# Designs tried in a protein design chat: VHH binders against WD repeat-containing protein 38 (WDR38). Part 31

Target 1, 314 residues: WD repeat-containing protein 38 (WDR38), of Homo sapiens (Human) (q5jtn6)
Amino acid sequence: MNSGVPATLAVRRVKFFGQHGGEVNSSAFSPDGQMLLTGSEDGCVYGWETRSGQLLWRLGGHTGPVKFCRFSPDGHLFASASCDCTVRLWDVARAKCLRVLKGHQRSVETVSFSPDSRQLASGGWDKRVMLWDVQSGQMLRLLVGHRDSIQSSDFSPTVNCLATGSWDSTVHIWDLRMVTPAVSHQALEGHSANISCLCYSASGLLASGSWDKTIHIWKPTTSSLLIQLKGHVTWVKSIAFSPDELWLASAGYSRMVKVWDCNTGKCLETLKGVLDVAHTCAFTPDGKILVSGAADQTRRQISRTSKSPRDPQT
Key: E = the ipSAE of ESMFold2; O = the ipSAE of OpenDDE; V2 = 0.75 times the mean of E and O plus 0.25 times the DockQ between their complexes.

## First folded at step 16 (VHH; framework vhh_brivekimig_d4)

Design ya3 (from y4 with R28T; at its last look DockQ between E and O 0.23; V2 from the best seeds 0.00; counts 0 for: pae E 4.2 > 2)
Fold by OpenDDE, look of step 16:
Structure ya3 (fold): chain B 314 residues (1-314), chain A 120 residues (1-120)
Amino acid sequence: as target 1 above (314 residues)
Amino acid sequence: EVQLVESGGGVVQPGGSLRLSCAASGFTFDDYAMSWVRQAPGKGPEWVSSISGSEGSTLYADSVKGRFTISRDNSKNTLYLQMNSLRPEDTALYYCARDTSRYGPEWDKSSQGTLVTVSS
């Protein structure tokens, strides 16, 4: 079992993105890592080419701060959530708003696409989760059960389940196969503070990050906590599984990105000095880590970590 | 325009207590987590405490845990910080901050804050 200590991840600063009219609230990479989305307090969503750092488009429309944005898994669409209580669906290629989803009564804080990109889930301060049809823009379901703001959501890759994380410190698993009204099937309890981020692995494990400075890896099917990752000195803001599910990357309200062994729960590496604030991390298909954060209050940076090729032992 | 106005600071002896208040306007107060940050002379800003929007989930820095209590009244758009067992090292300007869920606390740099001085 070659416990291959991940080769020293070299962190390289890739590009600065500084054309926002306000603070950036959310960043999201495209599935292929070629594009970056940023949602800003100025009410706009920005599209960037990750490699060059070039601004591709600035899209207005929201009448309040953009709180969250995500690409669809197929990369053709993206969604933005806003304090204006709406979700907008956008065409990536055309840079055009396709739908305005209205139904929330308060700020929308999170959006996520189903694996097939046909459904969208949103959640926010109204303590409601809404399921939307992407094509028609119609609300399919209203999911009620959280006691506080929904801040994170993700669809299961293997089953028709949705996970939501809340500031009530709980994760709810929703079985979407059930007849309306969908009731929370399971509540995962264990965190002692706000749940800020969620991420499914390809095999169906669920990781949650919290302001309690911990990451929990769950087996949703058994509602069991598998591992607790401890080591962050501040709030966890973003988490991502590696494609092979061996590693988990986490970023927080700190200058640190941590890489964890998913099996042992050990921190394998701590990347320091990447950004003043690292708030988004993702893995590329080839296993590289992309990090987005703020170098200062107005500038966002993308850093790429690459595995140093093992010098062939001559 | 977002406005945060801090009050309640003063001079207290070690072991004393103060209650800070922050009046918020210009945004939907209950749609944001709120924080207190402080800045001591010659030092950078330090996060003190945060509270969620509706149910009042709370977090504290280790330096103030067990001594300070953050709370809010959404009907009054007001944030509070009850400070007990004050220490000289708590001496600082205290600022109210609006939290963005993804970025962190944002305080008004134009704000004068409220001064807390703990001295014998």
Scores: ipSAE 0.330, ipTM 0.708, lowest interface PAE 2.2, mean pLDDT 86
Fold by ESMFold2, look of step 16:
Structure ya3 (fold): chain B 314 residues (1-314), chain A 120 residues (1-120)
Amino acid sequence: as target 1 above (314 residues)
Amino acid sequence: EVQLVESGGGVVQPGGSLRLSCAASGFTFDDYAMSWVRQAPGKGPEWVSSISGSEGSTLYADSVKGRFTISRDNSKNTLYLQMNSLRPEDTALYYCARDTSRYGPEWDKSSQGTLVTVSS
């Protein structure tokens, strides 16, 4: 409590996931941490078993580089976004493309699923945010207002709202409950560069990571900045809240992953590994940190945290 | 081969102006967002400015906002940085880069940088 430094955050195991036909642009852990997706410049999405490193499948279909990939919260689907201006929805168990979502006019750079896995948001270089019905594949809503490309997104777990982050250095909060469009332009200003990552906490706080090397934690319902996390020496790439909301993990464009106390804003620990760049970090439900990154263009690493003998939430 | 060549650096007095250029070759320049990054002697890299590939939208670090202007001329495959009201804190080696998710040997190999020294 008074220390604020979890004992379970040390990196103890490194596994390599290789054999991509091009550079890896994005990775994502399944909600339970058992599967890793990688999206590649070669236009394929790869599925890996996290613990063993076994390749489960290699899926083509995109006619350009895959820029982003993400699991649905229920773990049954994933989405991929590409320079070919499409989003593809895939069935994890069948390893099959279910839908090709067309509408963007330029590269799609981010996708995110609603908490119930029924909706999907996408955004990219055309400055448009598109909301899609996952079941039917129909576009539900076109959200305009950002003044530059959309680079990050996440759905609120507690209300029907979407956050989007942009090269215009702002985060927009889109209230999807409203009949009128006036609330759809709530902007959170404060960052001075691209908003590269967004993550809602379970209670509805929002973290934003930026190329300005900072992380901001917001209360979106009041548009209030709660705290700034400073200390990264590179652009911020990925962020994740712990399930109990006491901690935030963040990966920079480097080997470094930092763990922060969400209440004080202090950096509690800097984890160093053999990774060249971390693509993503995540917390498992039991509080372990998973990190995925590249050590070399021909290989892909997964770093696993160690457990304390006193695992506090098991 | 992707090639980026910076030029236009030099020694200038505080309050002065300087214009950097970056000549690009080996790729379709119009299809890429571009950035300027600087590195002061003995310090880590610092992002300065970026320009979008699709609409020419620009972003600036707070430390240079209002003083520096990024631009590009796609007909000449050239990226520019106009630096006004220069301060000693702007002294650094300046690099251009394609918009990428990492710093590393490829970025350093692609360009030598151009040195800007601001001293009184």
Scores: ipSAE 0.238, ipTM 0.592, lowest interface PAE 4.2, mean pLDDT 79
ESMFold2 (binder alone), look of step 16: mean pLDDT 80; pTM 0.795

Design ya4 (from y4 with S101Y; at its last look DockQ between E and O 0.17; V2 from the best seeds 0.00; counts 0 for: pae O 12.6 > 2, placed apart)
Fold by ESMFold2, look of step 16:
Structure ya4 (fold): chain B 314 residues (1-314), chain A 120 residues (1-120)
Amino acid sequence: as target 1 above (314 residues)
Amino acid sequence: EVQLVESGGGVVQPGGSLRLSCAASGFRFDDYAMSWVRQAPGKGPEWVSSISGSEGSTLYADSVKGRFTISRDNSKNTLYLQMNSLRPEDTALYYCARDTYRYGPEWDKSSQGTLVTVSS
């Protein structure tokens, strides 16, 4: 219902009972928060209207489980990564596959778009990071240096750099302006377990979440660890910066979503009981938090939730 | 269809050792991190250990670190757990899991498993 305090949080639950042909591995919100993608073990990507929960389409094509999905920043495209060793690019408006990107030798576990939506990065179990031209589908660069599988990635919004996170417990920052051999130009060490998620802030700070139950906020330009966020009781699954960079939202492998003050590292809110397992969280442009995940352990349906952090100004 | 078959459990004295095996089929084994999860009588599931697709990276719960060793043989699609210096509190149904990356460390999906009993 309503509150007498600033309405910085809106929460709505929508249940998607029984519509996936397999378990859900990944979800992603569109940039404006109006659509939700889900990637499934059945090899399909599903599109949902966030507000109503209405299924918009079911897209097949992958010959193996879909492990990850992500919208382009402009909202016109999305990408899916699969155990079939491919990435597929899809047109959102037409709901059709535009390209199949082949080159990985093992399961592809992460994709991310450049801020201008013209490039795509992918990574997976072959320990390789690949950059692709979105328009042509050609592989532009092969980046090698991680000692184990690539689990997460994100492009910097401020410089031509890519961050990747790995089972080797490190984050690599790849300077895409360089023409040197495909070697990591910067490694961020500090986590004691795999890097499950990465997110750049608008000004270029980087957050990394890990199965060590912590979140680290880095300044990649100086390779400096700025803040460690401790408090999750389980592995971290998804993180997102607020647009104003004051807050970080994080979802663990539990029924809890935490909101953090990025300057102090203090956990400001813990949202309990909304989901059994959270898969993803995101901020809308107006600062609301959207969370998606399973509502019932035995049925694995996706519920939609939104939440905004409180403004420290009273 | 995905199939995980655990074996190697049994009754052992405190301080003893057991080696658990998990035979996997129905998926490309080396494309998944694998985990051991245990459930003691009357308790919820407890994550024990995880291993990446190669022997590059292993993770252990604090309660078993230094005593248990996870390993895998991708040519045989088999996951192992070597358990040394066993204690009565290690008594549990042990099952291997492919899906901890989706369900997290506390999610129980046991439909089978192998029972380990540590008692005098």
Scores: ipSAE 0.564, ipTM 0.805, lowest interface PAE 2.0, mean pLDDT 81
Fold by OpenDDE, look of step 16:
Structure ya4 (fold): chain B 314 residues (1-314), chain A 120 residues (1-120)
Amino acid sequence: as target 1 above (314 residues)
Amino acid sequence: EVQLVESGGGVVQPGGSLRLSCAASGFRFDDYAMSWVRQAPGKGPEWVSSISGSEGSTLYADSVKGRFTISRDNSKNTLYLQMNSLRPEDTALYYCARDTYRYGPEWDKSSQGTLVTVSS
């Protein structure tokens, strides 16, 4: 297995998205990377064409700042979470609000779709996680267990589980097959500060980022910490696994994006000066890293330079 | 209330050196990464350098790499920026910033910063 020298990552500024009426709190790419969502303090969600940078639509409706937004895995829907204590479900093609999900008592900070796009999870300052039916808009379950605000959530790709990260510095794994009331199946402890982000790998590993400036990679099935990634000088804001799960990208608040070897825990590359604040990191199917940030509302693309096979000199 | 007070600015010739200081109060200093940002006349704010709270890891903008050194004394709640080999393009108001979860480095807007002028 040729431990090929990690391809030098090239960082390029791709586009500027600057039509917001307020600060951007969240960014999310569509599954195919063709669209970008941004949630703003102005209470609106913006849709952008990623290649051209063209604004596709501006959607109002929230009566408070949008804190978080995500596409459904199938790309047909997206959800937004707001300080107005609601989650909105939107149709991508029609650019219309389909549902207003009401139930939270405080600001909603995170939303995530199930792999089949049929369920939605939300969490927020009320320390509650709510599971919603996407089609009906009904709350299916209330998950209680965190001692502080929920800031991140993601569904497992392989099992019927939901992971949530909280300012109580813990990750909870919820088995959704269990009968109500759903109690957290497992609490992952190890972080020493607020958890700000988490994501599953395709195989079911879980990564969490924290204000303790570290990233933890977990094996949820065994409740084990596999590796701790150290090197960020600021709080971790966003993390993403590569499709092959060999790499993890992370973004902090000091214009720093780091790429990590998931097996060794070594930082392979540190990209500096990319964005003031990176809201989201994502990998494209072809292995490129997309980073969106709010500071200058710019998108930057980090591409892996494939070493052209040296033509054997004849 | 979070307070950040910058000092140490002045007028220097190209190639000269300055040391900036930032006195922090109103929060647990060692829990936060700290940053320096600068704003030149007619330009937007520019990130300069960051340092971690406990481990002392440091980052620098490409424009200042090899010339500037960020450091901190947690016992004194003080952030420092040693600036060597100063250039005219380094002329700016320099601000101390605390890293936040929402916006990243945030400086005290009420602060006047400390002015660094590099002129022949």
Scores: ipSAE 0.000, ipTM 0.235, lowest interface PAE 12.6, mean pLDDT 84
ESMFold2 (binder alone), look of step 16: mean pLDDT 79; pTM 0.802

Design ya5 (from y4 with S101E; at its last look DockQ between E and O 0.31; V2 from the best seeds 0.00; counts 0 for: pae E 2.1 > 2)
Fold by ESMFold2, look of step 16:
Structure ya5 (fold): chain B 314 residues (1-314), chain A 120 residues (1-120)
Amino acid sequence: as target 1 above (314 residues)
Amino acid sequence: EVQLVESGGGVVQPGGSLRLSCAASGFRFDDYAMSWVRQAPGKGPEWVSSISGSEGSTLYADSVKGRFTISRDNSKNTLYLQMNSLRPEDTALYYCARDTERYGPEWDKSSQGTLVTVSS
């Protein structure tokens, strides 16, 4: 039977080439895996070609650190979230800012696109979740209920629902089908620490990763915990379902990527020594695992400076 | 530039208490979760505690739960660690960290820290 998953999975890695003007806070792969975005403390978003590692462009505009970035599912757009309290929406092909989304009162820590790429969700330290129309840039809804910063988000691929994860250790499922925007949600409790990452599967299961070192797989429609994945020795940073939902990849802060059987909850493979810190893991449509992070030497060089980083002029 | 300055360390007998402070500057303090990390002689860094930027949610290592309390005063850009019921195993260089949000609980320190010694 088709059960040789570790033999069929391929891992590719991308590393930064030390061209950022500040520390890297977030990375994201394009849907086809050919491009990597990085968001930096210097207020810029960088685009990289995944295979070569070549810098494609550097985009400024944010007046504070970029905390998060994400591609739209259709690959035409990307979004960036910043300490400047804005989200910026960018055209991938033209490498230009299309919109600046203003409304948050504190740092924006997460963004996510709806499956049809027509809506954008954002959240951060103001404890508010905002939904935006991508085409017009107008705020559609304000969702309130979390007791602390929103740190992660993802849209359901099967129903019009949004999941958000928070420092308050809960995941909220917001039912966007309801006309009453402020009260239609349910909470998933069980984690004991910050919900650092969320990922829906193609069939609508939800995985949550936490600083409690665990991953939970939920069925959001019944608010039930299906399985708990234990084995990370540090906080969980990033998770992704395989397209066929058989596997889940997870990255912790320990430079390890684990691959799990979603049906049994068993860890199938631990990939060591990939990167210093893995910011992102993802599956390509053909089942390969992509991992990105920064080289240890680059982090040591930056962490030892006692001076404010200069913005180099040409 | 980012500056984190720890203070409040010293020599204390077992069972005693200390309160550590960390003064932060060069960044918007309340937009970051903050952590205390310690490094005992001859050992690597060990995460102790973290607190959200909102002053609401806290997280502790099992070795310090019930004995240590992390807090912050965002109006003063200051992080605190109240350490009670100190044990000789708590002897370490303590430092505060902003970068645990980015690099995780075992990230190398970016400050000098403050030394806590628990002995008779």
Scores: ipSAE 0.547, ipTM 0.800, lowest interface PAE 2.1, mean pLDDT 81
Fold by OpenDDE, look of step 16:
Formats: C-alpha cells, structure tokens, sequence
Structure ya5 (fold): chain B 314 residues (1-314), chain A 120 residues (1-120)
C-alpha cells in the first residue's frame, strides 16, 4: 500500500471572525464542520456558520472569561467553561442555556463530552476533574489525582475511560466503570513540560501535545509510548487525528501547522504563516484540515488545508 | 501591568554556578505557574523549567535536568533558578515567564532578560 506522500496540502484562509468584544480563548467545530464556536474574554460564546462566516448568535451568561468550549458528539449541545468557576450547557438549536454546572472552586479550563453525549467532564485550576450528567446537570464523580491545573480532557471512543492532561506534565487515564471514588487508573509520564492538549483516535490511541514542543502518541491500554513527534519549534497548542488515523495534525504558537505520519512519526508537511495561535485543529469527513485560531488578540481566522486532488497518473 | 524583572546573570566558567532571580508584580503571583525561558544568539526561545503556583511541582527540560533547580517564594513574589554545572551551551539570555493557557509562557517583552555567559 503505497504510503503516497499526501498531496501537497494547500493552506487557504477561509474566513475572518472579528465581532468579539474580547480576545478569543477557544474555538470548536461542530461534528459536521458547519458551525464554529468561539469563547471569548468578554464572557460570551459565539456561534458562526463556518462556510459563510456569518454570526449566528452571541450568548452571554458567564460572569467571567470563557476559557473553553466544545460541541457534543451528536451536535445538539455544546458546553462552555469559564473563569467564573462554572460550566454551562447549551442547546444548539435554541441557543439557550440549559444548565449551569457548579462545583469547581477555580477557573474551569477544559470540557469534553462522552461519546454518547450523556456525560460531561470538566477540569481546571482546582486540580479536579468532575464528571457530570448532561441531562440532570448533577455531578456524578469527582476525580482527584493531578498535581496541577487540568488543561485538556477527552473520552475514549471505545472504552469507558477519560483522559486528562495537566500542567503537571502527566496524562491520567480514568476508568469510569469503577465505583466512586474513581481513582486514576494510569498515569502516563514522558512529557517534560505542561500538557496543553490531548485527543483520542477512533481506535483508541491517545495523542498529547506539550510545551516541551513534542507530541506523544500513546497506547493507553498498555500505558506505552508508541511514538514521539519532534519538529515543532515552539509549544504545541492543538492536535487532531485524521479519521483513518494515518495522519495527525498539530498546531502551536509559532504560526505553524504540521501534518504527521502516525506510523513513521515523520512530518509530512509544514504549513507556515497560517495563524499566530491555533486553538483548534480538526479533520473534516472528506479529509480536509480545518484550523481555527487567532491572528491577533481579537481576531479569529479559519484556515482550510485541502489535499490537492491526486492527478490521476494516467 | 504585568512586570517581570530578571537578575543574577553573569560570566562563569564551565562547571560553575549561578542563581537567577525574577521579581514579579502586577498579578497574583501565587495563582500562576512560572517558567524560565532562555534564548541563545541566533536561536529561538527555549523553555527551561516551570514551577506550579501553590504546590511547588517542578518541571525541567531534558537539557537542564539534574543541573538546574527552580523555586519560588510567594511571599516575596520572586522566582529563582539555581544553575549548577553550567555548560557553554547554557549561554543565553534568561527570561522569567508567566505560564498562560492562551499564549504559553509569557515574558515581559520589554525586559532585557539576564545574560548568562559560560566560557572558559
């Protein structure tokens, strides 16, 4: 199977979003890529149509900066995390707040939905991970073990596990099948700096990005490091697996987006000058890479990288 | 306004030691993790070490692990870096940085840093 050099990824700036009352801290695409969320220092969450760049709605409610936002996998809900120590659950269609989740004692920095969209995990500066019931808004579990701020979280697609990344440079894997209190099942150690992002692949591999300028791909079931990706010149901010798990996209604070071969660990492509800070990387179903980030403190840009159609070698 | 003022740099021989200090102001010091970053001539910035705000958890780059020690005194709003067994490759401007989610380690761009020169 000719591991054909992915066709030259062309980076194109797609849209500019500039209607925020403050700096953007987080961005997230809907599962279908048609909608973009942005969380801002102004305490609001913004919904955008990805293709047109049209603002759909601005939602207030938080009394502090929004630090993180994500869609549910089913696309019906989204969650926002804030410095006001709360998580809000929102209905996408109604653009209405459904729940205010209270329990954190400090800024909430990350939120993630379970694959079935029934549970939500949050983490933050209080070094706590909280598991929530989405429907009732009740806290189900308190997960304690990290020694520093939790900055990233993601649910396993196949196993009832939660991964969290922390500024303590560790990834914790939490087995959610265990009776309360849930104890960290595994700690993945290897990074030498703050972990800023993590994501699962469809098959259950886990990637983590760090301020040590590296990306680690893990096999969580064996707690083993499979491969280390080296090449970033600055801190990694965001990562995403391709649907087929052949590629990983990464972006950081250096205006660079890198595409990696997940098997060989080689950097396949480096895209320069795209964004100052890429908040979110994602793959579309058709294999395109979407990157949302800030060009400046108040502006977000969406860049689309498309695979040039393979010229059919006649 | 966030201010970070570095001091303690100098010229030392290989194998020597220095202690850097950073005075922080303009923010709640104990709420933030702090880092040291260095930049050698012609090279990009390199992360050196970090320390958590309250727990004192420490992290080190592989290049300095076992030789450098980061510490802080929250009562004095001061960050420290004890550097032992210095090497020529440690020669750089050293900056104190506040760790942020949005932009990573942020140092005061107006700061000249503190120069560490390791030479025979």
Amino acid sequence: as target 1 above (314 residues)
Amino acid sequence: EVQLVESGGGVVQPGGSLRLSCAASGFRFDDYAMSWVRQAPGKGPEWVSSISGSEGSTLYADSVKGRFTISRDNSKNTLYLQMNSLRPEDTALYYCARDTERYGPEWDKSSQGTLVTVSS
Scores: ipSAE 0.247, ipTM 0.689, lowest interface PAE 1.9, mean pLDDT 86
ESMFold2 (binder alone), look of step 16: mean pLDDT 79; pTM 0.795

Design ya6 (from y4 with L59Y; at its last look DockQ between E and O 0.33; V2 from the best seeds 0.00; counts 0 for: pae E 3.0 > 2)
Fold by ESMFold2, look of step 17:
Structure ya6 (fold): chain B 314 residues (1-314), chain A 120 residues (1-120)
Amino acid sequence: as target 1 above (314 residues)
Amino acid sequence: EVQLVESGGGVVQPGGSLRLSCAASGFRFDDYAMSWVRQAPGKGPEWVSSISGSEGSTYYADSVKGRFTISRDNSKNTLYLQMNSLRPEDTALYYCARDTSRYGPEWDKSSQGTLVTVSS
């Protein structure tokens, strides 16, 4: 049981600009938190400087809505997924499309990068997971097994495995270490609705967020459910582990961000921001929470920082 | 321009049935999941049911499971909700929403909805 010091978790807020030509479907912070990426129904991806709120670029190319976007872990690239059935790979510094990845037969709903930024996974309404080589743009593998759209994905940081979440309410763990064409996977069952977000912890635990309003924390190596986090009143949109794996932050389809104790499953705080929808949340290395959103036009983004608490466990 | 138009509501006795329809236009319907959300008088919005774009996966709130059936016809860009064994607690304005819609205490309604009244 750890001793605790009462402390308030710090939240940074990012102004969510209204210069989009349509609804925003996805947002993502760069790994260092200095840039916010947004993907819009207007078919464009937008880059914003987090500190100033300045628009850095507006990039077209997709012929349909952008459904999802993410930075590579090294921060040099980002990927966008679209209803036009393509994934686009972009150079952040040059603000240019490097590749158009074609192969999906329906809307692409998720992309994720491997930890070394060399591979990209994509999935969508065609129920297929595709793995791509980032440098060449070549499809490396086609993974089939989900019974409905792939809505979320994340690579394991500790082993060569990919997790995918689906409208079929399951999480699949794909073991990519096997070279054979029959890539094996395990199905994690327990959710009762769409698996909208996935996040691995640094040690390889897996959190899944769902439209059933819950978050599950799994140990993928044993295929076991460790704990359920209940308390959101809306579908879960985004989740992130703290670097020390003691806390989890989660955002729903609302202004509310919840912070959870990963060991007890109790909600420690509910943060009501000025954000319209929290599309993503993340922890900085020092334990501060970043949440994407917008503030009033008369206010600049406010950075708030405090020490992380040591919380006793029951 | 995205448009969602609900219809099929009305007044029914407890135990009765209604079928709601939602006509969708201005977007590629089969690339979006769709939901029904209801709002009872004086209350906040409540999620009722969701269906994937493939028509394969459906999910229901516990309060309606077994009584309501969500379906869609992608060739007609239409979402349906078959409501059976209606109860007074089902009285509400019913709205359809796509998966990009804001959902929560500050739900942003873009349509009029269709009123269902269940009264003894």
Scores: ipSAE 0.633, ipTM 0.828, lowest interface PAE 1.6, mean pLDDT 81
Fold by OpenDDE, look of step 21:
Structure ya6 (fold): chain B 314 residues (1-314), chain A 120 residues (1-120)
Amino acid sequence: as target 1 above (314 residues)
Amino acid sequence: EVQLVESGGGVVQPGGSLRLSCAASGFRFDDYAMSWVRQAPGKGPEWVSSISGSEGSTYYADSVKGRFTISRDNSKNTLYLQMNSLRPEDTALYYCARDTSRYGPEWDKSSQGTLVTVSS
């Protein structure tokens, strides 16, 4: 297996997004990387064309700050979570709110879609995870087990499971095939601080990032820790697997994005971005890394990093 | 505009104590978890402690657990950090930060923080 020289990642394009009426609390790329979603303290969600940096739409409706947003896997929908204790479902193409999901008793901190985009999970400071039907807007299940606020969530792409991360420093795996009430099937312990981010790989591995400055890669089916990634000097904010699952990208509270070898656990590259702070990272289907962050409190910058020197500066 | 103003820093001997304060304005204080972060010379920012908005749940980095106590007074929009048994490695600029869901603590970049120096 030719330990190919880690292709030097280079920053190719930087775009600035500065039309928010307040601080940006969350950013998410569409699955194809063509659209950027930002949630703001002003209670609005913004849609941006990633390449041009053009604002596509500004959507109000929340009566409090938007805390989190995420696209559906198919890219047709997105959800926003707010401190107003609600989740909103939106149509991307129509830029319209489809549903207001009510049930949480406190600020909602995370949302995630099932792989088929038919279900939505939400979690927050009420220590509850709620499973919703996307079409009807009805709550399907209430998942209780965390001892503190839920801060991160992701669905497994291979099995009908949901992973949630919490301030209680644990990851819970919920088997959604089980008869109600769904109980946490497994608690993954090992972190010593808030689980700020989660992501599944295509094959079903689970990565967790924490304020303890570490990343864990788990095999959820066996509840086993495979690899611990150490090297961040600050809390981990965002993580993403490459499409081929060979790499993991992570962003900390720094100008740095790290790329890790998923098999060896070694940091392959530390990218110094043009951003003051990297907030989120994602992989495009073609293996490019997208990074969003802040240059100042009100402006977001997106940096595109390519592994191939031959990729045309698009 | 969100404003966070830190105070209470100073020079102390190892084993000494300090109490930091943060005055918050420009947002609904009780809706947000608040954090203390610190930055030592030549090092990146480090999360120190957090406290929830309404329940008062507290969280600590391993490095300060058992020594530091975070608290808040929502009626005064003020965050506190009681630091006991201070060590030289606690020397840093301390910043008050508002916690965001995904991105962690955010503090005012224009803030100078409050300097804590622990030296013999």
Scores: ipSAE 0.537, ipTM 0.818, lowest interface PAE 1.3, mean pLDDT 87
ESMFold2, look of step 16: ipSAE 0.581; ipTM 0.801
ESMFold2 (binder alone), look of step 16: mean pLDDT 79; pTM 0.789
OpenDDE, look of step 16: ipSAE 0.241; ipTM 0.664
ESMFold2 (binder alone), look of step 17: mean pLDDT 78; pTM 0.786
OpenDDE, look of step 17: ipSAE 0.365; ipTM 0.733
ESMFold2, look of step 21: ipSAE 0.444; ipTM 0.737
ESMFold2 (binder alone), look of step 21: mean pLDDT 79; pTM 0.795

